VHH binders against q9xw16. Designs and how they scored, part 34

Target 1, 132 residues: q9xw16
Amino acid sequence: MSGWNAYIDTMTAAAPSIKRCAIVGAADGSVWARTEADNVFKASEEELKTFVALFNDVTQVPAKGADIEGVHYVVPRTEESLIFGKKENTGFFAVKTKSAVLIAVYEGPNEVAAQVRKAVESMQTYLNNAGY

## First folded at step 22 (VHH)

Design gf6
Fold by ESMFold2, look of step 23:
Structure gf6 (fold): chain B 132 residues (1-132), chain A 123 residues (1-123)
Amino acid sequence: as target 1 above (132 residues)
Amino acid sequence: EVQLVESGGGLVQPGGSLRLSCAASGFTFSDRYSLAWVRRAPGKGEELVARIKGSGEYTSYADSVKGRFTISADISKNTAYLQMNSLRVEDTAVYYCARGYPPLPEGDYFDYWGQGTLVTVSS
């Protein structure tokens, strides 16, 4: 497998309810890999630069919400390396690793959200243990 | 295009030292990539000798070289190095520089390789 695309495939296989996802550089939001074709993750580089900067102070994020793919999400809560966004029956989880931010967008109830969170956090742990 | 060019190989006696260099072009060292040294002895498979994250912050080594070899990176020169000390006859191989990514459970993936530099350790 090519580079970071293998990690996209691993996350989507672990949680098939993920509709779209991406791996972006934590420093600048550059896209290292994303879902493509019929499920393209379509955030611009400019939007992603703003998005990854939210991890510089996660305590500010619940008050402002977050934008990804041109969609504004409320952020009910954050953790030091995790942002959870909600809009109606859709949401996202984003986690920061040493080098990257992993973003997964899903649709469904809280049961689906828990599965998505588990998949993203498992990959976060794997990448952190590998130095990434 | 991405290129990796090794240098610094040669003939050395057991117990001696060599420093290999890997000059990269077509991409910049960063958190996105890793650099690795991989060696092949004649008639043998590949052995991953050392890996460094492209930012220079994280290293790992094969047990066979741990304590004797040091991988490093100079990001300002876009160049990785392998300092090889206390060389043994068993270190004789062609040494390749390769660009990689975080390790996969099923094995490493390297998308670009240099041409290799021969290291011969002989009395």
Scores: ipSAE 0.381, ipTM 0.722, lowest interface PAE 2.6, mean pLDDT 89
Fold by OpenDDE, look of step 23:
Parts: structure tokens; sequence; C-alpha cells
Structure gf6 (fold): chain B 132 residues (1-132), chain A 123 residues (1-123)
């Protein structure tokens, strides 16, 4: 098991609404860790490669949306290092660190989004401070 | 298979210098991993001596070795190094190279270790 799984566990513990989570390389979308078992993060390597490339120009993402795990999300919000996707009672937050992209897919009402965002941004800050 | 092989240990006098090497195989130095030197002195527990990001950036050191030890990595050789200067008797220990990750709030995690190399500092 990858040591990066500990970070996934931290995020999922901080936000119970997170159903699936992955940590991937920012450069190539390679999977460093992902949730498994009953909550398998199922995005393909090719899809993730495309996804991480969205951060090269986030300003265009709201118009196009984003795909994760074969699901198309509308993107109501982007920041320099953040992509927020939404679909019905599901959504995702993706944040970019120096070296990685953290992806958290959540399920629940809009109210849970804030907690999910906080969880991934907290991890983002932590990793950035550590140089990752 | 991931392997880490330390070398460069030996006997040195106080104030002397030594350079340890850690040759890694089975994975490539990258942003995905960190490399660390961990030492175990006789009768004592493990101490994280130094850590470096696989890409060669963002080094950290134990207070006990700051200013004396330097961790580095040669990505082209997939090898990490520990330059030890101004060695002290208390630096005597088996030094292990380990593959790790960013530091965890709850504690460090390493998934692969070398066999260790003995460093003895004695007059």
Amino acid sequence: as target 1 above (132 residues)
Amino acid sequence: EVQLVESGGGLVQPGGSLRLSCAASGFTFSDRYSLAWVRRAPGKGEELVARIKGSGEYTSYADSVKGRFTISADISKNTAYLQMNSLRVEDTAVYYCARGYPPLPEGDYFDYWGQGTLVTVSS
C-alpha cells in the first residue's frame, strides 16, 4: 500500500461525505493513491492525464466541464489551483499542489460541499508547506 | 522489486567527514517519494536524520545534525547521499536509507528500507 493512502484517509476522515478520493501526479495524472474496496476511485489513467491538464488553464474549464470516472460534471467554480465540479447530489473538489492533484468525489446536499472543500484545501496547504 | 542499498559507512575520528550513498532500484526518484536517512544508535531508538524530496528539493534535518549533515539526491543515478561533516561520537549508529513520503502529521512513514551501514565515530 502506498504511503499516500494515509493522506486519503485523512481527507475522508475530515469529510465523511467524500465517497471516493485519489491523489495523482500533477504532471502526468499517474495514480499515487486511491480509495479502494467498496469505494473504488475508477478514473482511468488516460482520463486523469486529461484531467490534470485542466489546471494548465482553469479559466476554460467552466465552459467545458470536467469528466471524472466517466461522469461529466458542470464546473461552477475554478481557482488557480482548484476545480469544483457538480452533478445533482454529487460533486468533486480537485486541488493542485506543487506536485500532485488531490481529487475528492462527494455525495450529498450542497451543504456538505464546504466541508469537503475544507478537507482538500487543508491537505493542499499541508502538502505545499511540505514541498509537495 | 524496490531495493535500497547503503554504502559508505566506516570508522572515522571525531571532527572527520563521511559520505553515505543510497542506491535505489525498482522505482524512480520523483515527486512521488521522499528519501530519508534514519539512524539507530546502540541502545537507542530510531532517529530521522534527514529527508529529501525525490525531485531533489525540500530537505529537512534533525536539529542534532543541522549545519553538519547534508542530504542530496542524484536523480540521474537514482541515488541519495548523506554528507556528514564535523562528526561526533554521538553520531555513531547504523544509518538506514528509507523510501518515504511527505511527512505525516501523525508520524513518518517509510515503506522500504536498506540493510543499513555502520558509522563509528571514535578517537
Scores: ipSAE 0.825, ipTM 0.899, lowest interface PAE 0.6, mean pLDDT 95

Design ka1
Fold by ESMFold2, fold request of step 24:
Formats: structure tokens, sequence, C-alpha cells
Structure ka1 (fold): chain B 132 residues (1-132), chain A 120 residues (1-120)
């Protein structure tokens, strides 16, 4: 989808520390758009299906952690539409909209994490307001 | 008020072992993952290990197999068993917890820390 790729560009521009990101369908994890070329987002369809299903009961996620691109992350806590995780010097933020999940993988210090969260939550708000 | 109090640091020879403890209070401990970070003088704080609300764990590569994180939800406590210690493990070790919703970006609360020195 040509319009969905623009949203990828918007998020990566807002938080340049995002290394890879994707917009996937909330029901099945299907990839609507992702970073490509030099920074391909490489999660498998099976992994994404499992990942988006975590939003069906976010309260269980801190007990299990989460996997993205073959990397296991500890999940400190969740909110109804937010899952984030940490592994060594990397992390992710994932937010759910009405029909999609936005996933951003980043590297860097805590100030970077704040910027990434703001970028994905701003897009979450925009897509929800647009009906997605 | 959230409080995280680390203890158990000290001077240890290379190859030795040490157990760090963290007593937590002021929040619903059982609903959050916990972590240990460390910071050597002049260096950035780094995530050493994390433990989910049950037994899920994550470790930095250089400590995997040597360190074990665990928690005791009945005592609101987190532990770090450190074996086969190396000089590079010398740092102040911090227990860490996330902020309660809606704030925070990872593990955002830290205690005062406990110093571990690994030296011959």
Amino acid sequence: as target 1 above (132 residues)
Amino acid sequence: EVQLVESGGGLVQPGGSLTLSCAASGFTFNTYAMAWYRQAPGKKRELVAGVGTADDTVYMDSVKGRFTISRDNAKNSVYLQMNSLRAEDTAVYYCAAPKEPPEGYGFDYWGQGTLVTVSS
C-alpha cells in the first residue's frame, strides 16, 4: 500500500533512532508496510501473528516476554494498546490502533526510547482518528 | 513512594561469586518486570538482566551463563547471582523497575545502587 509506506517514513523521520519498523494488521499480523532496503524489518509472518495476538490479553505479556525478528525481549509492563520491551542495548515499542499494530525497533539510551514512544503514539492517534 | 534498595555489593576476586539483593516497596511489585542495570565509572548505564513477572528472563550477552536473575514475589525482592566474576564486571549495580502507566519508556526507576569491585 502506497499510502502506508508514507507512514513508515513519517515515524522514522520523527525518531531517527528507529532502526526498523512496520505497520501490520492487528487481526493476523499481515505486513501493510515496513522499512525496506538498507533496514529491512525481518519478522516472519508466523512471528507477527503470534506477536499481535499478545494484544488479546496484555496483562499476560510481562510474564512471557515478546519476540520480534528472532530477538526475545523482557516486557516491563503493558497498557491496553501498548507493549514495549528491552534486550541489552535495543528495544521496541508496539502500539495497537483499531485495525493495525505499529512496531518500532530502536537502539540507544533512554532519551531515544522516549522519542520512539512519542513517534509511534502520535501515529497511533492519527490512525485511530482516521478510522484505522 | 517507590523505593528500591540494593545490597550485597563488595570486593571480590576474579572468578568469585556474589549475590545482590533488591528490596522493593511503594508499588504493586508482582505486576511488573524487574531488572538489574550496572554502571562503571565514566560509562553509560547498561541493562544486565531482566526478569518478567514469572520466570521469563533476558540477559546481556557478556553475562549470560554466569549471572542469574530471580525474584521472590512474596518478599517483593529481586536477586542477581553473579558467578565467575571478571574485572570488567566492576560497577555500581542498580535494581530497576518501570514507572506505572501511563508514563515511562522501559525501566525508569533505579535505586541508589550497590558497588561491586572485582580485583586481584
Scores: ipSAE 0.775, ipTM 0.906, lowest interface PAE 0.9, mean pLDDT 91
Fold by OpenDDE, look of step 22:
Structure ka1 (fold): chain B 132 residues (1-132), chain A 120 residues (1-120)
Amino acid sequence: as target 1 above (132 residues)
Amino acid sequence: EVQLVESGGGLVQPGGSLTLSCAASGFTFNTYAMAWYRQAPGKKRELVAGVGTADDTVYMDSVKGRFTISRDNAKNSVYLQMNSLRAEDTAVYYCAAPKEPPEGYGFDYWGQGTLVTVSS
């Protein structure tokens, strides 16, 4: 298990509602680590490339939504390093670090999203402090 | 203060139609996506439809092709056109908006709701 896989485990442990998550390169969307097995993160390379590019101009994302794993999400709002979306009882949080994008896809009632955000932002802070 | 006021709910027969309206105030409406949620008795509140700041739309699968969400930025309003209504569409429908940064984790503000009852 790579060091990045450990970060995946940390996020998933911190938020049980996370179904799938990935750490990808902010520049090109390359997958550094992801949930696997029954919870395999399924986003394609091309999709991730497009997704991480959203952080180049987050102000436009609420206008067009975001796609992850072939699923289209409405994006309520964005922040400079934060994109989140909703669909039915699912959603995602994506946060950008210096060199990576952390993506967590979750399922559950609305209130579980708070824990997911906390999980990914905690990891964001950790990685940023570590220089990543 | 953020306010979301729904209207348009009521009793309708299966196969009927309703149009829900939401009047929003207290935030920069044009900046945020808006949504409709619904909650049936004993069930979790669920996202029915979302509309981006432009023409982006998201629907729950069970309402695709039957419901249409739209917005009028000039009126700070969101609408949900519901056609071919079914008994399982019975619920309180809520208009929803996100909190402004840095707070929130989805659609965080809710209106008082409007009851939609689909029954013979």
Scores: ipSAE 0.917, ipTM 0.958, lowest interface PAE 0.5, mean pLDDT 96
Fold by ESMFold2, look of step 22:
Structure ka1 (fold): chain B 132 residues (1-132), chain A 120 residues (1-120)
Amino acid sequence: as target 1 above (132 residues)
Amino acid sequence: EVQLVESGGGLVQPGGSLTLSCAASGFTFNTYAMAWYRQAPGKKRELVAGVGTADDTVYMDSVKGRFTISRDNAKNSVYLQMNSLRAEDTAVYYCAAPKEPPEGYGFDYWGQGTLVTVSS
């Protein structure tokens, strides 16, 4: 457990449609904090290491897609610090900060996705400003 | 301006096949994934299949093994081969694309759609 748990709570409160989320190290995918208990974020260490490495060249990600929690997502497009994906009625948003990657998994339509993106990007900005 | 024009819909018997086509313009097609959505009367629009910029694909579970999405980057086109059609596949089918950065949340542009009716 760490002080990073408060940031998990902040994101899930800002976008209640977030089913699971995590803050992981950008270099190696190590978990700094994640949703627990009823909604455990279940991605494996190996999967997270592979996932954060996608940020080494985001331009290649729409060709390959992305895996989180054993689910394969199509990635419509990327931005330098943003990867997001879709599978049926579920999706994810992931943003990179100076030293971390924030990952949020949600269910719902584009209206829901907009709230999730706003929540993770707000936290991205906050952490970047704090030097993380 | 983004334009997505679907074609190939029609009436088909259960067990039949159709190929849907989508002509795309107004954006850098080969840089973005593309998708097919569908919407049946009274239902929400749902993601049927997506194709990455190359060969990566995603399908909704109920169509996997029956539908195949593909793209031709030289023709700025997306296709959906639909086999073993069922009554539940009756819907308007939409070709979809993401918005250009920095906007958008997924597949945010849709065409006008093409109607697929599966009926005896």
Scores: ipSAE 0.777, ipTM 0.906, lowest interface PAE 0.9, mean pLDDT 92
Fold by OpenDDE, fold request of step 24:
Structure ka1 (fold): chain B 132 residues (1-132), chain A 120 residues (1-120)
Amino acid sequence: as target 1 above (132 residues)
Amino acid sequence: EVQLVESGGGLVQPGGSLTLSCAASGFTFNTYAMAWYRQAPGKKRELVAGVGTADDTVYMDSVKGRFTISRDNAKNSVYLQMNSLRAEDTAVYYCAAPKEPPEGYGFDYWGQGTLVTVSS
């Protein structure tokens, strides 16, 4: 297990509703770490490259939505370093650090999203403070 | 204060059609995506359809091809056209909007809801 895999474990432990999770390069969408085994994060390299580019102008994302793992999500709103989406009883949170994008896909009632956001934002803060 | 007021619910026969409306106020409507949720008796509330700030849409699989979500920014309104209604579509339908930054997890504000009953 790489050092980045430990951060995946930290986020998934903090929010049990997270089904899949990944840490990717903010510049090119390259995968640094992801959930494996029974919950493999399956976004393609091409898709991730497109996704991380959304952070170049988050104001336009609610107009177009976002795709992760071949699934299309509506995006209620965005922040400078935050994109989140919803579909049925699923959703995602994506946060940008200095050099990475953290993506967490979750399933459950709307209320479980609170823990997911907190988990990814906590990791965001940690990585930013560490220079990543 | 954010207000979402639903209307248009009622009793319809299977195969019938119904249009729900939502009047929104108290926030910058044009800036946010909007959604319709529903809650059937004994079930959890679920996202039926969402519409982005433009024409982007998402639907739950069971309503694809039957329901259409749309918005009118000039009227600060969201609509849900429901065709080919089924008994399992019976529920209270809620209009939903996100909270303003920095708060929110998705669609966080809800109206009081409007009841849709599909029965022969």
Scores: ipSAE 0.922, ipTM 0.962, lowest interface PAE 0.4, mean pLDDT 96
Fold by ESMFold2, fold request of step 24:
Structure ka1 (fold): chain B 132 residues (1-132), chain A 120 residues (1-120)
Amino acid sequence: as target 1 above (132 residues)
Amino acid sequence: EVQLVESGGGLVQPGGSLTLSCAASGFTFNTYAMAWYRQAPGKKRELVAGVGTADDTVYMDSVKGRFTISRDNAKNSVYLQMNSLRAEDTAVYYCAAPKEPPEGYGFDYWGQGTLVTVSS
């Protein structure tokens, strides 16, 4: 596995409820790594470019929501480097590091959302400390 | 302290209509999305509809076209207009809000709920 694919594996192992996951460039949404095969993360390049740009002003995101993999999510609130959203029985957490955005899509009740947030924020901290 | 008080539930016949209301207090209402959840007998709680801080909305598939979520920021209130009600809509309906940063994982506060029963 590449160095970036190992980070995908670490997050999915820490929170097994993650269905799909990606690491993308913060500037342009380019895919550095993602879940593949039967769990392919399938957001388009144009959608990812739009998505990462939300971090330019997170305070505006709860007014308009967010789109990932063609699914529109309501965004309850944000933090400076954190966007999360809900739709029906699915949700996502996304965190920004110095160079990247980590995106995790999950299914399940609110209790699994806590596990997903912990997994992505732990990786956010690790990558920031490593200079990414 | 955050309080969410639902009202407007009741008994209604299939095909009928009902409006749910939620009065919110104890937080900066205008800056957070709001939601309605429901829990039917024997089922898990599910997100019915969400409304962003302005006009953005999301709905579960089975209620699209029948339910409308809205908010009034001046009154710190959120509403759910339910039309063309079906037996499967029978549930306790909960108003929901996120926790303020840095805690929370979604819509983390719920009210006590209001019961909607759709029965012939």
Scores: ipSAE 0.778, ipTM 0.909, lowest interface PAE 0.9, mean pLDDT 92
Fold by OpenDDE, fold request of step 24:
Structure ka1 (fold): chain B 132 residues (1-132), chain A 120 residues (1-120)
Amino acid sequence: as target 1 above (132 residues)
Amino acid sequence: EVQLVESGGGLVQPGGSLTLSCAASGFTFNTYAMAWYRQAPGKKRELVAGVGTADDTVYMDSVKGRFTISRDNAKNSVYLQMNSLRAEDTAVYYCAAPKEPPEGYGFDYWGQGTLVTVSS
């Protein structure tokens, strides 16, 4: 399980605007790895369980928004394995792999979101190819 | 082609009210969340309010309780009711929409903007 921390480091290195990041189980929201120290990912287990369940029907998410770490985000749109949200100068990207959900919370102007999406989707592709 | 056309901006005194309107076209309006951004001189563009495909809303803290975002799917329009306006609300306000899949990473399309000036 500790090996998953390397993937957190890879995503945060690829997108410096990422403030907090987590890899959780797609089935139950259990935390496999997360940013710690000064940038602790603080979502509760109950919240993550609810969040990963959003992927069961992503078409409904723009109607309700999404909550991460007690913060509510508006969700512009979704894709089958992608949910992203915005609030003020912050946002998140969440992508689903075969067995995991990767969540990245970022801060900055609109343009930084492109780099964040690329980082999480690159990791998504890598993990999918690895069978995870 | 996606088009977003803002209207309703103008000069207003502190404490006054103003309603902005946005007419949207060129995409399936009712399937996407919409937003209002603003940009003051010398500052970065910031998300003021967002509305989901239903009644879900998000506001920046400084406008919460004063601004209300709403939408009318029958008219392909989004609105921003601004009450208790302050000098720091002075900015160009932009209507915003996301790009259709697979492109985009937030609210990616912008209108030409409408100027709101709050001054005594």
Scores: ipSAE 0.923, ipTM 0.962, lowest interface PAE 0.4, mean pLDDT 96

